# Ledger of designs, part 21: VHH binders against Growth hormone-regulated TBC protein 1 (Grtp1)

Target 1, 359 residues: Growth hormone-regulated TBC protein 1 (Grtp1), of Mus musculus (Mouse) (q9d3n8)
Amino acid sequence: MDPAERAQAARARVPRIDPYGFERPEDFDYAAYEEFFSTYLVILTKRAIKWSKLLKGNGGVRKSVTVKRYVRKGIPLEHRARVWMAVSGAQARMDQSPGYYHRLLEGESSSSLDEAIRTDLNRTFPDNVMFRKTADPCLQKTLYNVLLAYGLHNPDVGYCQCCAQKPGSSAGLRSSLTGMNFIAGYLILITKNEEESFWLLDALVGRILPDYYSPAMLGLKTDQEVLAELVRMKLPAVAALMDGHGVLWTLLVSRWFICLFVDILPVETVLRIWDCLFNEGSKIIFRVALTLIKQHQEFILEASSIPDICDKFKQITKGDFVTECHAFMQKIFSEPGSLSMTTITRLRKSCRAALQAQS
Below, E stands for the ipSAE of ESMFold2; O stands for the ipSAE of OpenDDE; V2 stands for 0.75 times the mean of E and O plus 0.25 times the DockQ between their complexes.

## First folded at step 8 (VHH)

Design m1 (framework vhh_7aqx_2; at its last look DockQ between E and O 0.38; V2 from the best seeds 0.00; counts 0 for: pae E 5.6 > 2, unsure alone 64.5 < 65, grease 24.7 > 24.2, SAP .674 > .668)
Fold by OpenDDE, look of step 8:
Structure m1 (fold): chain B 359 residues (1-359), chain A 120 residues (1-120)
Amino acid sequence: as target 1 above (359 residues)
Amino acid sequence: QVQLQESGGGLVQAGGSLRLSCTTSGRTFSDYAFSWFRQAPGEEREFVGAISWSGSYTDYADSVKGRFTISRDNAKNTFYLQMNSLKTEDTAVYYCAALEYGDFPKYDSWGQGTQVTVSS
């Protein structure tokens, strides 16, 4: 088949809207995607069978070597919410707090929190048909509730504090909150359950991640510095390039972290990352980042300016490498090499201290 | 909905070989990925292997890996299961199934099955 014919055929077969409700971009490579999905479909089938067998035999999903292995190979969509709830501890917390979520929603919210959330709603997934105001069900409403409940649940997150500060300082805080709405949105897409989405959000923001979404964003800044140190250790040439140009890592990777790769990487790839994130913790973020950088090290090293570096870091988040989610996930567990939580914890401590000393 | 028909089953001695065929009806053979399943008496249906729509990728159950091979012939609207080094444990009814490109994999089309018996 002529490449042009193949492209046309693929465009005819692949829906413009993906299974998660996102509209594909105009420059979407349907042929490449079709090829990818053809392979991935077979993998998903095998995984579905294995997961079904695993879940039938056990009254519940518990952390184990087997579960870890299966999670790394991907969780089928039909089981993804259940497994996330189980391995993250969200299910246990929900079970221990009956009616808690609904009580949160019955509480009085501040006008500032309401306004902040509504502002975020308008910018959350404009390219997703399920988040349109006219959608049925309207996921914007669900998203509002989840974010409201969480803002009330955790006042230390930027949603509540932005309400107390004068209008002029709100621009910086608004940018920091831009990640949580995307995360919540994906949770809603996967769970199709408002309360479960809340508890998973609690797991991510409250337990798995450090204080990414506090007004000071100290946890986020810390982890960016940790990445910088890891790059110095594992990719010294890249580190030298960054240092030579004086480029701040926050300019390159802040969105990676704060959005947990939502809107950065393909949807399926992000979901595969999240599978592991819920099961293994925040280490996965560093593995993903290091893998992206390492895979494109030569390309990055060709950069001659800060804008060029920025552009290259954007480019490395696109293409076949990140689309091939199964192969990509294999790479994140091999390419960065050893990455212990002891190392990460140590680096977090030192980097955090350094940041605090500079403030 | 694609119609599937298995053929090639029969009695074979352990260590022998057999090739199963699955013929599909319709004009869209190339739009489907295909899988083989088997079911032994008293057992649940189990996955044997699958082939992508392009034929560029195959996957197999661990129990048959290295012994079984799946291939497809788009011109004949047929895909195959070549079974080598057969074991008594391979005795089962073998089913072919089709997967349509699109959403999460669901098997909506099944063949009627073909009996494979491996004697000691």
Scores: ipSAE 0.339, ipTM 0.754, lowest interface PAE 1.5, mean pLDDT 91
Fold by ESMFold2, look of step 8:
Structure m1 (fold): chain B 359 residues (1-359), chain A 120 residues (1-120)
Amino acid sequence: as target 1 above (359 residues)
Amino acid sequence: QVQLQESGGGLVQAGGSLRLSCTTSGRTFSDYAFSWFRQAPGEEREFVGAISWSGSYTDYADSVKGRFTISRDNAKNTFYLQMNSLKTEDTAVYYCAALEYGDFPKYDSWGQGTQVTVSS
């Protein structure tokens, strides 16, 4: 069959709006997507049967070697919210805190927090039909409530320190709230539950990724340097290229870390990453980053300048390697090799000390 | 809503053949991928096979591979399971599931099924 005929036939079958409410772009490759999803749907069907048996034979979802294996193979969409709540500890926090989320919504906000949230609402997922003001229901209010509650829950994240120190600057506050708006938006799309989204956001921001979203962003900066050290250990040719040009890692990977790959990788791939992130913690981010870099090592090594390196890092987050999410997820657990939380904790300690000594 | 009707079951001698049919209601037939499942008495439902929207991709359980064939006839709005070389272990109620693009399978939302009994 002619590729143009396949593309036209696929456009007739593949909806313009994806399952999460996102409009596909005009240059979307419908034929390639249909081919991918035809095989992936069979995988999802088999996983649904296995998960139904697991959930029937268990009094609840608890961390275990079996659950870890099942999560790595993919959580069916119908169970995703329940499993995320269980394995992240968010369910336990919510159960221990009756009425707390709603009391936060009764709290007083600052004008800078309110302005930052409202600015982010206008820019959050303009290509998603559920986030448009014409939607009924419109998820913008749900997003506002979750972000407001979290800013009040964790004031170190919710206040605008950069605005107080530098008139007209909201880069630090905006960056942290902008990243959280994308994260909260995905949580809302999956859970369809405002309070569960809040507690899952707390699991990510408050426990899994500590100090990413404070004004100093020391945790985020530390983890970018940890990635640099992991690349030195595992991919020395790439490290030599970076060292030779004096590359700032924040130019390459900051949005990977602060947005947890939202709007960087395809939606289903992001959700598969998050499945593992909620169960296994922050080492998953490093596994994803190392896998992207390793897969494209020869392409990255062709670079001859900092702008060229930046462009290549943008390009490695696109294409079939990341669209084919089941194969991609298998690779994040094989390609980086051994990567323990003990190693990550040691590197975090040394990298944080180095950052603080420079200040 | 999509409603599914399985048909074509019955009693057959071991080594024989049967052809099951599945028809759908709702949106046009070409919008669906299809799966077959089966459930023997006292057992959990088991995946049998699936066919993509275009018909270009199929997959089967190892226990039926080479003996069962899934096909579709979009002109007749019908989805088939051809079962050859039947064994007594193939005795089960057979269910079909239709999956339009953008929908996900749920284990607990199946049709009535059609009984297949293979005698020795």
Scores: ipSAE 0.178, ipTM 0.636, lowest interface PAE 5.6, mean pLDDT 84
ESMFold2 (binder alone), look of step 8: mean pLDDT 78; pTM 0.784

Design m2 (from k1 with Y32N E100Y Y110S; framework vhh_7aqx_2; at its last look DockQ between E and O 0.56; V2 from the best seeds 0.00; counts 0 for: pae O 2.8 > 2, unsure alone 62.9 < 65, grease 25.5 > 24.2, SAP .6681 > .668)
Fold by ESMFold2, look of step 8:
Order: sequence, then structure tokens, then C-alpha cells
Structure m2 (fold): chain B 359 residues (1-359), chain A 121 residues (1-121)
Amino acid sequence: as target 1 above (359 residues)
Amino acid sequence: QVQLQESGGGLVQAGGSLRLSCTTSGRTFSDNAFSWFRQAPGEEREFVGAISWSGSYTDYADSVKGRFTISRDNAKNTFYLQMNSLKTEDTAVYYCAALYYSGDFPKYDSWGQGTQVTVSS
């Protein structure tokens, strides 16, 4: 069949709205998705059977070598919220804190926090039918509550003062809240539970991601420099290209880190990454980034200018390599090679010191 | 709704081979993924294997891996289960099932009537 006929036939069969409520973009490759999803349905069938046996035999989810292996191979959607809550420690925090989330919502909010959140609501997932104001139920109120509660819970990230009075500062604070709004939005889509989403957000922002969302964003900047150092160690040709053009890594990867690949990689792939992120921690982000760069090394090396490098880094997050999420996840655990938290901690210390010396 | 019909069952000696067929009608064969299941007397249905709509990807239960192969013929709306090195524990009623793309968790909302496979010592 002609490529155009194949695309037309796939468009007629593949729903315009995906299982998570996202409307597919006009340039969506329906034929490639149909092929991927047929394969992924086969994979999901076996995963569902294996998880059902695991949950029946043991009565619950608890961290173990077996659970780690199962998480890496994929968590069926029906179990995702339960497994995320268990392996991240969010369930334990929630159980220890009865009434806390609801008391936060009863508290006084500042005008600047409220305004920042409401601005972010208008930008969060306009392509998702459940987040539109016409939806019933509309998830914008749920998102508002989770973000409000988290801002009150952690004033370091939720404190937003005089943003309209200071040129450029609103964009910075909104960007911090904007990244959190995308994360909270996905959590709400998966959990369908306000309080669980709050505690999972706390697990990510408060424990797994060291200091990403404060106004200074020191942890985020540190981890982008850690990636730069890992690329120098593991992919020296790419590092040489970057050094030769004087490219800042923040231009290339900032959204990868601050949004945890939301709106960067396909939804199925993001969720598989998050499965591992909740269980194994922040080194997963580096494994994903290194795998993307390594897989597309020759393509990146063709670049001849800074704008060309930026364009190539946007393009490596698209296509079959990332759409085929099961194969992709297998590669993030093999292609980067050894990557210990000891190594990451050492690099974080040195990169943080270098950043602070620049101030 | 997709209609599924298994055939090819029978009595076979241990160590022997048998090929099952599953024919479909209703929906087009090429827009689905398909699975084989089996059920021995007094046991739950167990997964045997599955195949993508293109035929490019297959997966199998550990108990049959290396002995069983799933394939398809897109033009004939048929997919097959080739069973080699059969053992007495492979004795069961074998079912084909359609896995539909719906955007939801995998669904088996169409099953065949089953075909008996008996493996004798």
C-alpha cells in the first residue's frame, strides 16, 4: 500500500483522542503508532498476567528485586497508581499524615501564589479533553488544588511575590510552577485522586529531584551540568561538538529535566520512565538523556551551528526510537553502561560548586 | 463483532507436533492483535502466546517458549499456533482470542469455541 493510503487507513482506525485524553497533533504519524501499539498490546498482555499473579500471590506491592524487575518491564495502567504510591514512599507519607492535605487547602493562600497557579492552569494540557473548561468533570480544579496545596506545603517553591512588578521574574517563577503543573497533571491523569497526586508530587519534588523548583533552580542547573560531564566521559565526540560551538546545555535539555519529559516524549514512554523514576530515583533521568544522545550520535554530529544543534536535540525526542517504548526502556538500562548514584553524587558536588563560584 | 474459529486439534503422541488454526470474520484481521490461550481440566485459562497485527512481534509463556510458534497469513484472515515437542502437560482446550485496539487496557472481548489437544504418553 502507498504511504499516503497507509496513513489514511491508519487515521480511520486509530482514535483521535488517546487513552489519556490527549488529542493527537496534526502531524501525528498514525501508521507508525498503529504498528507500535499492536506490538505494545502483545507486551502488555503478558505484563498484565504476570502482575496479576504477583499481586495475588503476595497480597501487595513492596520493594524487592522482583518488583524492580517488573517495574522496569512495565506497570499495567490499572496498577500504576498503587505501585507508584508504594515504591516512592508516598503511600507511607500519606498514611502518616491524616488530614494534612485537606488542612493545607483550608489555609490562607497569597494573591501571588493563587495568580501564578491560575495562569499555569490556562497553559496546562490544552490538547487534553479532560483539562478543558468544557469537560465534565474538568481536571483544572483538581490541578489547582494539588498545586495550591504543594505551594503551601513547600514555600521554597510556592512563594511567588511581586512577579508582575519585576521584569522577567514572572517568567522564571511561572516556568518553575509550569514544570510542576505538567508533572501534577500527569499524576492526576494516572491516579484520578487529588491527595495521592499531592503525595506523589511531594515524592518527586521533595525527595527524588534535588532542588529543581526553587527560584534559583540550583539542583536543576546542577543536573544539566552533570549531564554535560557524563557526555564528556561517555560520548566525547558529542562533547567536542558542543565545546567547539560553545553551546549551553540549558538550551538543549532544560525541558527534559524540569518537565520530566512531559510533552517531550510520547505519553506511553514518559509513563514507563516515571515507573522507574519512582522506584529507582533520579539516575533514571540521566539514563534516558544519555540513551537519546548516544542513539542519535551521528545525527547530532552532522550539526554545523548552534541553531542546528538545538534543532537536532528537538528531533531526537521524536520518531520510532522513542515511540517504541518497550525497546526504548530496555536500552536505557544497557546503552549508558555503568552509572551509579555514587558517581552522580560526586558529579553533583563538583558541578554545584562550579555553579556557585560563577555567582 | 469478530467471530473466531479454532481448528486443527486432535490426539498426538508426546514429542509430536500439531498446528492449530484460527480463522476470523467480521473485523479486518490486520487491525488487531491475537492471542492463544489454553485451559486444562480444573485449571484457569493460561496465556500461551500472542502476535501483533503485522506479524512482526510475538511473545510466549515461559512454559512453551522455544517449542511453540505463532504466525499469521494476512491474506487468509488466519493465524496459527505451531506446537512442537509436545508434552502431556500441553493437553488442554486451546482458544484463540482477539485483542482489540481501543485505547484502553488490553481487552479480550472475542473468543473462539476452542479446540481440544490431547497429548498421550
Scores: ipSAE 0.443, ipTM 0.794, lowest interface PAE 2.2, mean pLDDT 84
Fold by OpenDDE, look of step 8:
Structure m2 (fold): chain B 359 residues (1-359), chain A 121 residues (1-121)
Amino acid sequence: as target 1 above (359 residues)
Amino acid sequence: QVQLQESGGGLVQAGGSLRLSCTTSGRTFSDNAFSWFRQAPGEEREFVGAISWSGSYTDYADSVKGRFTISRDNAKNTFYLQMNSLKTEDTAVYYCAALYYSGDFPKYDSWGQGTQVTVSS
C-alpha cells in the first residue's frame, strides 16, 4: 500500500477524539499511531490477562515484588483506578475517613479560592470534549469539586494562599496552581470518581511529592536542582553545556515536574509513568527526566544558545521515543542507572539548604 | 468486519512441528494487525503472539518465545503460526483475531472458530 493510502486509511479508522476525550492535533500521524497501538494492544492484552489473574486471587492489591513488576509493565485501564487507590494508600485513607470528602464540600469556601479554581477550570484541557461546559457528564464540575475539596483540605497549597494575598501579587502563584488542575483532571479521567480523584490527589500532593504547590514552591525548586545534580553526575557533557550557557533548569523542566508530564508527554506514556509514580514514588520523575535527556544527549549538545537549548528540550518530549510508551518505560528503569532514594534524599537536603541560604 | 478462519490444527507428537493458518476476508488484509490466542480446557484464553500490519513487529508469549513464529502473506490474505518444539502444554484450541478500532480503544475482534492442536507425549 502506498504510504499516502495507508495514511488515509488510518485516518479513517482512528477516531479524532482519543479514548480520554482529547482532540488529536491537525498534524497527528494516524498511521504511526495505528502501528504503535497495534503493538501496544498486544502488550495490553497480555497485561490484562495477568492482572485479571492477580486480582481474582487476592481480595486486594498490596505492594509486593510481583505488583511492582506488573506495575512497571503497565496497568490495564479497567484496573488502573483500583490499583492506584490501593498502592498509593488512598483507599486506606478514604476508608478511614468516611464522609470526609463530602463534609469538605459542605464547608464554606472563600471567594478567593472559588475564583482561583474557576480561573483554572477554563484553562484545563481546552482540547478535551469531556471538560466542556456542555459535556454530559460535565467533568469541569467534577474538577471544581475536587480542587475545592483539596484546597480546603490542604490550605498550605497555593490555592488558599493566593486568596490571602492582595490583588496584584505576582504571576508566580498563578503558575503553581496550573499544574494541580491538570493532575486532578487526569485523575478524574481515570477514576471516573470524584472522591477517589480527591484521595489520589491527596496522595500525590500530600505524600508522594514534596511541597511542589506551596506558595514558595520550595519542593519544586529543590527537585529541579536535584535533577541538575543528577545530570552533573550522569551526563556531565550536558551539565557543562547548561552551565556554560548559564541556563536555569526551571526554564526547561518546571512544567515536567509541576504537571507530572501531563500535556508534555503522550497520554498513554503519562499514565504509565503515573502507574509507577503511585507505586514507587517521586523517584520516577527523575528517571523520566534523565531518560529523556540521556536519549537525546547528542541532539541537546548541538545547541548553541539558550533559545536553542529550550527548543531542543521541547522537541525531546515529542516523537516516537516518547510515544512508544512500553519501550520508554523500559528505558527509564535502565538508562539512568542506579538511582536510590538515599541519593535523592541526600541531594534534596543539600539543594534545599542551598536554596534557603540564597533567599 | 474481518472474517477469520483457522486451519492446520491436528495431532502432533511432542517435539514436533505444526503450522497454523488464518485466512482473512472482508477488509484489506494489509491494513490489519493480527494475533493468535489459545485456550486449554478449563483455562482462560491466553495470548500466543501477534504481528503488526506491516509485519515489522512481532511479539510472543514468554511460554512460546523462541519456539513459535508468526508471519503473514499479504498476497494470500493469510497469516501463520509456525509452532516448533511443541510440548504437551501447548495443547489447546488456537484462535486467530484481528485488530479492530472501536469508538474507544482498538480491540481484538472478528475471532475465528478455532482449531484444535493436540500434542501427545
Scores: ipSAE 0.111, ipTM 0.630, lowest interface PAE 2.8, mean pLDDT 90
ESMFold2 (binder alone), look of step 8: mean pLDDT 77; pTM 0.779

Design m3 (from k1, 20 letters changed; framework vhh_etentamig_d1; at its last look DockQ between E and O 0.67; V2 from the best seeds 0.00; counts 0 for: pae E 6.0 > 2, grease 28.2 > 24.2, SAP .691 > .668)
Fold by ESMFold2, look of step 8:
Structure m3 (fold): chain B 359 residues (1-359), chain A 121 residues (1-121)
Amino acid sequence: as target 1 above (359 residues)
Amino acid sequence: EVQLLESGGGLVQPGGSLRLSCAASGFTFSDYAMSWVRQAPGKGPEWVSAISWSGSYTDYADSVKGRFTISRDNSKNTLYLQMNSLRAEDTAVYYCAKLEYSGDFPKYDYRGQGTLVTVSS
């Protein structure tokens, strides 16, 4: 059978709506998707068997060298919520806090918090059938509840939401909330559980990514500078290009960090990254970023202007390199070289101090 | 209607070799990843190996890796399993299966009678 005939047959077998509720675009290459997924299905088969054997001996998942290796190789979708809850500490926090989430929802919110959340709901996943206002059930209410509860749980984020400005007025708070809405949306799609999504969001926003979503966004700014320093150490030619043009790293990578690659990388790849993020922490973000930059170093070095650099950084998040999620994940643990949380913590202290001195 | 016909089983001594075949019909063989599954007497099914639709990627259970080789010939609609260095614990009925993905978990669809492999001195 030729490619065109295979594409027509593939369209009959590949659902138009993906497993997460996203509509495939009109130009979606159904035959290429089947080719990719045929390989990935073999990988997932072995992973499912390995995980089933691991989980059979105990009702809970505990961090260990074995679990770390399994998580890096991928968590089957049927176990993803359970493993995320366990390895992130979210399950323990939820178990220690009976009724807390629901008591937050019983509290009265300010009108400005409500308006900020509702504005972002209209922008969240318009291509997902479960988040449309016409859906039954519509996940917008679930997303609203999770974001409301989190804003009440963490008043610094909540107060920042109340300070939101109109679009285009340099409002930093609404940008931060926008990132949280995409993160919470993915959590809801994977967990199918409102309270678990809240506790996983707390694991990310409250512990793994400290101070990303406050008004000052000091943690986010710090980590962008940490990436700049890592590039200076590991990819000096790229650093020289950036310095030579006076490029602000926030222009290139801000959405990578604040949205945890949602809408930047393919959904399967994002989920594989998040598997490792929940278990190993924020160093994973740097491994992903460094791998993208290193893989495309020669392409980036061809740039001749700031707009050209920006365009190249958008392009490096597309194509087969990131679509082939299993191979991509193998590279994030080899291509950056040595990168420990000890190194990240040291760099964060140095970069945060430098940013505060320049306030 | 999917039809899978396994063949090539038999009695073999430890250390010997066998090559299993699976003739497929009733579906477009070249569009599907395929798998071998085995079931020993008194035990549940055990995954053995799988191969992508083009043959470009393969993987194996730890118990058979290095001894078994999965392959396919899409022009003949046939799946193969080359089994070398056979051991008594390889004694089982061997089934080929079409791999399907249900969104939650890969599933096996094995519709043949299987082929018996007996490894005995």
Scores: ipSAE 0.355, ipTM 0.785, lowest interface PAE 3.3, mean pLDDT 85
Fold by OpenDDE, look of step 10:
Parts: C-alpha cells; structure tokens; sequence
Structure m3 (fold): chain B 359 residues (1-359), chain A 121 residues (1-121)
C-alpha cells in the first residue's frame, strides 16, 4: 500500500477522540499512531494476562520486586486505578478515613478557593469531550469536588488564600494551580471515582512530591535546581550550554514538573510515567527529564540563543520517541544511569539551602 | 463480512509439531494485530500469541514461549502458528482472532470456528 494511501486509511479508521476523551490535533499522524498502537497492543495483551494472574493470586497488590518490574512494564487500564491506590498508599489512607472526603465537601469553603477552582476548571482540558460543560456525566463537576476537597484538606497548597501570598509570587501561584487541576483531571479519567482521585492526589501532592504547590513553590524550585545539578553531572555539555546562555531551568522544565508531564507528553506515556511515579516516587520525574534531554542532546546543543533553547526543549517532548511509550519507559531506566533517592535527597538539601540563602 | 478460517489442527504425539494457519477475509488483514487463543476442554480461553500488523513484534504466553512461533503473510492474508515440542497440555481448540484492547481484556473483535489440536500418545 502506498504510504499516502495508508495514511488516508489510518485517518479514516482511527477515531478523532482518543479513549480518554481527548480530541486529536489536526496535525495528528494517524499512520504513525496505528503503527505504534499495533505493536503496543501486543505488549498490552501480555501485560494484561500477567497482571490478571498476579491480582488473582494475592487478593491484593503489595510493593515487591515483582510488582516493581510489572509496573515498569505498564499497568493495564482495567487495573491501573486499583494498582495506583495500592502502591501509593492511597487505599490505606482512604480505608482509615471513612467518610472523610464527603465531610470535606460538606464543609464551608472560602469564596476565594471556589473562585480559583472555577477559574481553573475552564482551563482544564478544553480538548477533552468529557470535561465539557455539556458532558454527561460532566467531569468538570467531579474535578471541582476533588480540587475543593483537596484545597480544604491541605491548606498549604496555593488554592487556599490563607497562604499569605508574598508580593510578586502571583505568577508562581497561578502556575501551581494550573498544574494541580491537570493532575486531578488525569486521576479522574483513570479512577472514574472522586474519592479515589482525591486520595491519589493526596498521595502525589502530599507525600510523593515535595512542596511543589505551596505559595512559595520552594519544592518545585528546588527540584529544578536538582535537575540542573544532575544535568551538570551526567550531561556536562548541555549544562555548559545552559550556563553559557544563563538560561533558567524554570523556564524550560517548570511545566514538566508541576503538571507531571500532563499535556506535555502523550497521554499513554504520561500514564506509564505515573505508573512508576506512584510506585517508585519522585525520582521518576528526574529520570524522565534526563532521558528527554539526553536523547536529544545533540539537537539541544545546536541551540544558539535562549529562545532557541526554549524551542528545542518544547520540540523534544514531541515525536516518535515520546509516543513509543514502552521503549521510552525502557530508556528512562537505562539512559540516566544510576539515580538513587539518596542522591536526590542530598541534592535537594543543598539546592534548597542555596535557594533560601538567595532569598 | 469478517471471516477467519483456522486449519492445520490434528492428532500429534507428544514432542511433535504442527503448523496452524488462519485465512482472513472481509477486512484489511495487514492493518490489524492478530492473535491466537486456545480453549481446552473444561477450561476458559487462553491467550497464546500475538503479532503486530507488520509482524515486527511478537509475544507469547509463558506456557508456549520458546516452542511456538507466530508469523503472518500479509500478501496472503494468512496468520500462522508453528507449534513445536507439543505437550498434552497444549490440547485445545485453537482460534485465530483480531486483537483488540479496550481496557477490558481479553477482547477479540472476531474469531473463527477454531481448529482442534490433540496431543496424545
């Protein structure tokens, strides 16, 4: 079949709306997608069988070497919510707090919190048919509830006005809020359950990630500096380029971190990342970032200006490398090399101290 | 109408070999990943093997890995399963199926009538 014919056929066969409700872009390569999906379908089949067997035997999912291995190879969609709940500890917390989520929703919310959430709702996944106001069920409502509950649960997050906005931090706060709504949205899409989504959000924002979403966003800033240090260690040429141009890493990777790659990478790739994120923790974020940079090192090094660098960092998040989620995930565990939590913790400590000294 | 016609089954002794074929019609065969599934008497369906549209990627159940080989000829709209070192446990009706994944595994769009493979001394 002529490549053009194949492309046309693929466009006719592949739905414009993906399984998660997202409209595919106008420039979507349907042929490439079909090729990818055909291979990935085989992988998913094997994974589904293995997970089914694992879940039938033990009555529950516990962290183990086997589970770690399976998670790295991907969690089937039908089990993803259950596994996330289990490996993140969200299930245990939910079980220990019966009715807690509903009690949060019954509480009084501030007008400021309400307004902030509603503002974010309108910006959350405009290309997703399930988040449209006319959708039934309307996931915007669900998203509102999850974000409201979490804002009440964790007042240290940027949604709560009670956090004294330092003058000038308005931009940071807005960015923080924008990230959380996307995360919550994906959680909702996967769990199809408000309460589970809330507890998974709690796991991510409250336990797995440092204070990314605080008004000061100190945890986020810290981790960006940690990435810079890791790049200096592992990709010195790139580090030299960045330093030579005086590029702030926050300009390049802030959205990667605060959105946990939502709307940055393809949906399936993000979900695969999250599989590992829930199981192994925040080090996965660095692995992903380092892999993206390393894979495109030569391309990045061709940059001749800050705008060019920025553009290249956008481009490296697109294309076949990131679409091929299975191969991509294999790369994040090989390409960055060794990356221990001990190292990350050490770097976080030093970077945080440095940031505080500058403030 | 989508049609899948399995053939090649029969009686074979343990350690023997068989080659199954599946003739596909009624759809663009080369556009779909394909799978073999089997069902033994009194047991539920078991996935055996799958192959991508181009044949560039294959995978197998652990029970048949190293013994079975899935392949396809898109020019002939035919799926194959080479079965070597057959065991009594391989006795089943073997079905060719279009592979589909919709979040509820296993799902197959279509499967044929199957071909019986009996491994017995």
Amino acid sequence: as target 1 above (359 residues)
Amino acid sequence: EVQLLESGGGLVQPGGSLRLSCAASGFTFSDYAMSWVRQAPGKGPEWVSAISWSGSYTDYADSVKGRFTISRDNSKNTLYLQMNSLRAEDTAVYYCAKLEYSGDFPKYDYRGQGTLVTVSS
Scores: ipSAE 0.510, ipTM 0.816, lowest interface PAE 1.2, mean pLDDT 91
ESMFold2 (binder alone), look of step 8: mean pLDDT 83; pTM 0.826
OpenDDE, look of step 8: ipSAE 0.444; ipTM 0.777
ESMFold2, look of step 10: ipSAE 0.091; ipTM 0.630
ESMFold2 (binder alone), look of step 10: mean pLDDT 82; pTM 0.824

